# Ledger of designs, part 2: VH-VL binders against Inositol oxygenase (Miox)

Target 1, 258 residues: Inositol oxygenase (Miox), of Mus musculus (Mouse) (q9qxn5)
Amino acid sequence: FRNYTSGPLLDRVFTTYKLMHTHQTVDFVSRKRIQYGSFSYKKMTIMEAVGMLDDLVDESDPDVDFPNSFHAFQTAEGIRKAHPDKDWFHLVGLLHDLGKIMALWGEPQWAVVGDTFPVGCRPQASVVFCDSTFQDNPDLQDPRYSTELGMYQPHCGLENVLMSWGHDEYLYQMMKFNKFSLPSEAFYMIRFHSFYPWHTGGDYRQLCSQQDLDMLPWVQEFNKFDLYTKCPDLPDVESLRPYYQGLIDKYCPGTLSW

## First folded at step 9 (VH-VL; from v5 with heavy chain Y102S)

Design u1
Fold by OpenDDE, fold request of step 13:
Structure u1 (fold): chain C 258 residues (1-258), chain A 123 residues (1-123), chain B 107 residues (1-107)
Amino acid sequence: as target 1 above (258 residues)
Amino acid sequence: QITLKESGPTLVKPKQTLTLTCTFSGFSLSTYGVGVGWIRQPPGKALEWLAVIFWDDDKLYSPSLKSRLTITKDTSKNQVVLTMTNMDPVDTATYYCARRDSGDYEGWYFDLWGQGTLVTVSS
Amino acid sequence: EIVLTQSPGTLSLSPGERATLSCRASESVDYSYLAWYQQKPGQAPRLLIYGASSRATGIPDRFSGSGSGTDFTLTISRLEPEDFAVYYCQQYGNSLTFGGGTKVEIK
């Protein structure tokens, strides 16, 4: 999985990341936080949002070319099998990509999908396509943002770091806004599951607090399922709906603000 | 020296469209990170953000008023125009244009303001 | 949206006294992205503080901002006659909203 050197989708993937790494700037991210921060785009239930994923194909994913709704249930069921005692974790599997609905509202894919990274500092080596996609990013011409730490202080904590905008940050903020009754681990998983340079590449540790390091294993645990559950065979989704609706009712019930 | 100045009608009838123009000098709306926004203030009330337009022609609106607002720019004239449709007496306020300061890592505060123009909506 | 509640509504003080103004957010303001403005009668607001604690250009050092999370404070160490005005806080962390204002009036 995550093959960025070959495959039939490589051109599409690279194009998406090129746009992302060009346009994801401190200015851009700051605007998106204001644009989406009121969560006034739509009111709908979680299950309605899951249904909307049927129309979404992640153009940054080199491994699959099918609707994300299948991946959501695959991820959730994988977690359910491995961690039967943590029903909140099952729900995280179902939820993690729901932020991609921004694409249905006209947001370009490079602002929705793909790996995330800190803006406001120099991209580190483990960022995918790091050497070939950041040349046109205006922040790298700014002395405030072009050093290793950039605008940040050592070990300031990821809570004080501006992440590139995407489904991770959006959904994280959405969950806070709507007061999901999930544990802090769930919020970290949602916010940083696409931060591969950190949880897989081992980079950006100089920005991390002890809390971030304590949460890192959870993000890594989630990543196992996010990657390895992508397969063509899926249980009957309709038969699974009652179970996951029960979890939704428990942790994030009703009509929510998106 | 940086200046901003609002111009337009000071009296509007209900259901009519308000058009305000902000003319500024001392800076350019083509400069990276620069934005110009509109903020209004009913008499004796608090401030309310309406809209902002940026150097790259990106636009953001207050969610509650988005359907009624349009913001545009003419960079060559150093002007920003705000239109607000279906005006109501409740929209009576002093309307300000202001520069969005990008000095603090592209923060969303307004460092320079026009003097404001009072717009009264009345029959 | 994040709701900013300012207190007190009115603060009556004499020149030379210390003024302490509160701005409380309904939820944590990310990155301490909070600004303070001063507005005198018949005038436009002017920026005093940004980033919770940074003074804008030309602002006297008697003005200071502090706080993080949900609680922010503007302090005027020694009130000058020209400081009697209305003060507004504004957050720009997750959205863009203003407080209701605090009027500092002469006793």
Scores: ipSAE 0.914, ipTM 0.956, lowest interface PAE 0.5, mean pLDDT 95
Fold by OpenDDE, look of step 10:
Structure u1 (fold): chain C 258 residues (1-258), chain A 123 residues (1-123), chain B 107 residues (1-107)
Amino acid sequence: as target 1 above (258 residues)
Amino acid sequence: QITLKESGPTLVKPKQTLTLTCTFSGFSLSTYGVGVGWIRQPPGKALEWLAVIFWDDDKLYSPSLKSRLTITKDTSKNQVVLTMTNMDPVDTATYYCARRDSGDYEGWYFDLWGQGTLVTVSS
Amino acid sequence: EIVLTQSPGTLSLSPGERATLSCRASESVDYSYLAWYQQKPGQAPRLLIYGASSRATGIPDRFSGSGSGTDFTLTISRLEPEDFAVYYCQQYGNSLTFGGGTKVEIK
């Protein structure tokens, strides 16, 4: 999994990341936070949102080329099997990629999908394609943003770090806005599950607080399912709907603001 | 040295369209990070952000008024134009244009303001 | 969206006194993205503070901002006659909203 050196989708993946690493700047992220921060684009239920993902293929994913809605259920079922006592965790599996709906509203995929990274500081080595994709990023020409810490203080905490804009940050903010009754671990998983340089690469520790380190194992646990549940055997979504609708009703019911 | 000035009608009838122009000097809307926005203030009330346009022609609108607002720029003339449709007496306010500080790309605050123009919506 | 509540509505003080103005957010303001403005009668707002605690260019050091999360404060250490005005807070963490303002008037 996460093979960025070979495969039929390599060129598409690289192109997406090149755009991402070129255009994801402090300014860009700040604009997106204002643009989406009022969640006034659409009112719909979680299941409606899941349905919208049926037409979405993640262009940054080198491993699979099928609709993300199936991946959502695959991930959720994997978690359900491994952690039957944590129904909120099952729901996190279903929810984690729902922020990709921004692509359906016209947002380019390089602003929606793919690995995330902190903006406002120098990208670290474990960022995918780091050596070949950041040359045209204007922030790296700014002395404020081109050092290891950039605009940040040591161990300031990831809550005080501007992450590249994408489905992770969007959905995290959406969950807060709509007051999901999920535990803090769920919010952390959603916000940082695509932050591979951190939870897998071991980078950006200089930005982390103790809270971040305490939450790291959860994000890593989630990542196991996010990666390894992707398979050609697609779940029977219709048979699973009642169970997950029950979870939705429990933790994030009704018509929500997107 | 930097100035912004609002111009346009001061009286608009209900259901008509308001068109305001911001003319500025001392900076360029072609400079990376620069934005020019509109903020209004009803008499004796708080401030309300309306729209911002950036150097790259990106535009953001207040969610509640987005359907009524259009913001455009003419960089060569150092002008930004705001149109607001279907005006109502409740839209009576002083309308300000202001610069988004380009020195802090994190910021959505306005560091320099025009003097404002009072627009009254009345029959 | 985030609602900013400023208190008190009116603050009556004399020149030379310390003024403390509060801005409370309905939810945590990300990254302490909060600004303060001063507005005198018949004039446009003037930026005082950004990033919760950074003083804008040309602003006297008697103005200071502090706070994080949901609670922010503007302090005027020693009121000057020209400081009697209305003060607004503005958040830009998520969306963009203003507080209702605090009027600092002469006692």
Scores: ipSAE 0.895, ipTM 0.947, lowest interface PAE 0.6, mean pLDDT 95
Fold by ESMFold2, fold request of step 13:
Structure u1 (fold): chain C 258 residues (1-258), chain A 123 residues (1-123), chain B 107 residues (1-107)
Amino acid sequence: as target 1 above (258 residues)
Amino acid sequence: QITLKESGPTLVKPKQTLTLTCTFSGFSLSTYGVGVGWIRQPPGKALEWLAVIFWDDDKLYSPSLKSRLTITKDTSKNQVVLTMTNMDPVDTATYYCARRDSGDYEGWYFDLWGQGTLVTVSS
Amino acid sequence: EIVLTQSPGTLSLSPGERATLSCRASESVDYSYLAWYQQKPGQAPRLLIYGASSRATGIPDRFSGSGSGTDFTLTISRLEPEDFAVYYCQQYGNSLTFGGGTKVEIK
């Protein structure tokens, strides 16, 4: 499980998850989907969005305390080395955390970063800090939401599950709104890459359809590159920029709505 | 018995500020999950959502009109107030107060509506 | 933003007939979060259906909703005289938008 027990940033991480697990409810998620669903906050290019993450440190990450902009290029280059034949997959690495821009717009980080989980059903054991952070969540006192399936039908498919609100779902919806020409695997990986209880912990399979089972290996492959924890030896970003700008021009060109 | 009723001016001039009050009974805006909002309908046209205020004082505004709208509440008086600035003849519409369902937390539909008030904007 | 296109614009039928009203979204409506309203002249809208297929409280069994993705249908199995009205769909999957309406009128 991802049950952090030590590290120099543990108090910050635990506080973030305590707030997340207290406040992420069916009501909260449904409101956030409406709030962000018109993509009317800013118009900017992908590279401008990557640059904005220079100031953002992910408060849910116990192992690193440096800007997310480094992480975008590290992830992309790791994928490029392993999968040189899939240029769209390199771009997924660059894009995957751009939804964290919501934190720079004043959204509290417990609604932006960290592992995601389904609202509307009982949290399963592999959810981070599951045993100590859900006591104040009002959904757990509601019989509609407090069973294993909660409000969901068996095997309804993860596309029909309300995930806790954060950068995964925001960016997935942004990519749909702006009509990115990436393969469906790219959209799926972005949408569920923070769903560690499922793709790493093996929980929530009762909610999965066959499509989810078919896509799981893609999410697990992406996860290998997303969990980079070593001190960065970041290549010169300027030398990388022409390549990634070429991918942006191919799949998600121009000024986009955020 | 649950009721909602709109009140305010029926005629405003261009550039004026419209203030509408929704007075409701039979439910409380302090109840978890409850929202009260405003929807308008220009004559012969479709409905258009304007704003919703929630039990926890959270507020959502239609993005295209957000700069012109303010929604507030007084829970003790069972009132919700909408202010819309810089009125224009195209804003002529029937303005409805409506409740967002308090029991369906995933739902963003309006289960109870006031009778509506026609607001005409003309010089 | 999701645009909802309702068809037909007008549906002319007699009492007792089956009415089928369509609502097509420009993009998939997440979670089938689609509502239907009835509006009679001079009256406020009345909620009929939410979640694509769930009847609101007090709505007769002759009203049913179905659909997912981009295509949604309201069916009135046997029209009653009081059912001649305009019907609007509304999505709440992301943002809130309403369709342009389908007028059901007496033939």
Scores: ipSAE 0.765, ipTM 0.893, lowest interface PAE 1.3, mean pLDDT 90

Design u1
Fold by ESMFold2, fold request of step 13:
Structure u1 (fold): chain C 258 residues (1-258), chain A 123 residues (1-123), chain B 107 residues (1-107)
Amino acid sequence: as target 1 above (258 residues)
Amino acid sequence: QITLKESGPTLVKPKQTLTLTCTFSGFSLSTYGVGVGWIRQPPGKALEWLAVIFWDDDKLYSPSLKSRLTITKDTSKNQVVLTMTNMDPVDTATYYCARRDSGDYEGWYFDLWGQGTLVTVSS
Amino acid sequence: EIVLTQSPGTLSLSPGERATLSCRASESVDYSYLAWYQQKPGQAPRLLIYGASSRATGIPDRFSGSGSGTDFTLTISRLEPEDFAVYYCQQYGNSLTFGGGTKVEIK
């Protein structure tokens, strides 16, 4: 299971997940979808958004205490080395955490970062700190939401599951709103890359459709680079900028609505 | 027994501030999941959402009008107040107070509506 | 934001006939979060359908909703005299938007 037992920042990580598991409810998620769903908050380019992450350190990460903007380039370069033929996949690495800009706009990090989980059904065992963090979540007192399937039908498909609100769903919706010309695999990977209970823990299969099963290998492949790029040797961002600007111009050019 | 009623001026001048009050009974805005909002309808035209305030004092505003709107509540008086600045003749509409359903936490639809109040902005 | 286009603009029918009203979204409406309202002259809207297909409390079974993605339908299986009104769709998948309405009028 994905329960952290070490790391110099463990207390901060536990607090983030306790707040997340207390406050992420069906009611909360439905409000956040409306709040962020019109993308009227700011106009800026992808590189401007990457630059904003210079001021963000992810409070859900037990092992890393440096700005998330470096993580974007580390992930992208890891993918580029392993998959040189898929330039759109390199760009997925750069983009995947840009939804974290919500934290810089005042959204609490427990609604921005960390592992996601379905609201509206019982949390499964591989959810981080599952045994100790859900006792104050009001949805678990509601018989509509407290069973294994909760409000969902068997195999309804993850596109029909209401995930906890965070940077995954925000960025997925932002990309669709701005009509990014990336392949469908790119949108899917971004939408579900923080759903560790599913893609790594093997939980929630009872909610999955055939499309989800077909896409799982893509999410798992991306996850290799998301996990393994947290090294202290930070990339030379300025030397990389021209390459990634070229990908941005190809797939998501110009000033975008956020 | 659940009622909502809009009150406030029916005629305002350009550039003035409109203040509308929704007084409701038969439910409480302190009940988990409950929201009360404002929707307007210009004469002969479609509905347009303005703002909603929730049981936990969270607030959401229509993005196109956000800079002109303020929504507040007084739970002890069962009231929700909408303030809209810099009124213009194009803002002439019937203004409705409505409840977001208290039992369907997925839903952002309005299950109960007030009778509405017509606000005319002079030209 | 998602634009909802309702068709036809006006539907002229007689009592007893079947009415079929269309609501088309410019983008997929997540989770089929689509509602239908009825509005009679001089009255506030009345909720008919939520979640694309669920009838609101007290709504007769002659009203039914269907659809997903970008295409949604309200059906009135057998029009009653009180059903002649304007009908609006509203999405709540992301943001809130309303359609322009379909007027169902007596032929």
Scores: ipSAE 0.769, ipTM 0.895, lowest interface PAE 1.4, mean pLDDT 91
Fold by OpenDDE, look of step 9:
Structure u1 (fold): chain C 258 residues (1-258), chain A 123 residues (1-123), chain B 107 residues (1-107)
Amino acid sequence: as target 1 above (258 residues)
Amino acid sequence: QITLKESGPTLVKPKQTLTLTCTFSGFSLSTYGVGVGWIRQPPGKALEWLAVIFWDDDKLYSPSLKSRLTITKDTSKNQVVLTMTNMDPVDTATYYCARRDSGDYEGWYFDLWGQGTLVTVSS
Amino acid sequence: EIVLTQSPGTLSLSPGERATLSCRASESVDYSYLAWYQQKPGQAPRLLIYGASSRATGIPDRFSGSGSGTDFTLTISRLEPEDFAVYYCQQYGNSLTFGGGTKVEIK
């Protein structure tokens, strides 16, 4: 999985990341936080949001070319099997990509999908396509944002780091806004599951607090399922709906603000 | 010296459309990071953000008033235009245009303001 | 949206005294993205502070901002006659909202 060297989808993936790494700037991210921060785009339930993902194919994914809704259930079921005692973790599997609905509202995919990275500092080597995609990013011409630490202090904590805008950050903020009754581990998983340079590449540790390091194993645990549950065998979604609706009712019930 | 100045009608009838123009000097909307926004203030009340247009023609609106607002720019004339439809007496306020030029580009604050123009909505 | 509550509504002080103005957010303001403005009667607002604690260009050092999370403070160390005005806080962490204002009036 995550083959960025060859494959039929490579050109599409590279194009998406080129746009992402060109346009994801401190200014851009700050504007998106204002745009989406009131969560006034739609009122809907979690299950309705899951349904919306049926119309979305992630253009940054080199491995699969099917609707993201199936991946949500695949991930959730994988977690359910491995961690039967943590029903909140099952729900995290279902929720983790719901932020991709922004693409259905007209947001370009380079601002929604794909790996995330800190803006306001120099991209580190483990960022995918790092050597070929950042040349046109205006922030790298700014001395404030072009050093290793950039605008940040050493070990300031990821909470104080401005991440590239995407489904991770959006959903994280949405969950806070709607006061999901999930544990802090769930919020970390949602916010940073696409931060591969960190949880897999081992980069950006200079920005991390002890809390970040303590949470890192959870993000890594989630990542196992996010990667390895992607398969051509699609789940029977209809048979699974009652179980996950029960979890939704428990942790994030009702009509929510998106 | 940087200046901003609002112009337009000072009296509007209910249900009519308000059109305000912000003319500025000393900076350009072609400069990276620059935006120009509109903020209004009813008499004796707090400030309310309405809309902002940026150097790259990106536009953002107040969620509560989005359906009534349109913001455009003419960079060559150093002008920004705001239209607001279906005006009501409750929309009576001083309307300000202001520059968004964050020194750190991290967020939205307005560092330079016009003098404002009082718009009264009355039959 | 994040609601900003400013207190007190009115602060009556004499020149030379210290003024402390509070801005409380209904939820945490990310990255301390908070600004303060001064508005005198019949005038447009003037930016004082951005990023919770950074003074805007030309702002006297008697003005200072502090705070994080949900609690922010504007301090005027020694009030000058020209400092009697209304002060507004504004957050830009998530969405964009203003506080209701604090009037600093002469005692």
Scores: ipSAE 0.898, ipTM 0.950, lowest interface PAE 0.6, mean pLDDT 95

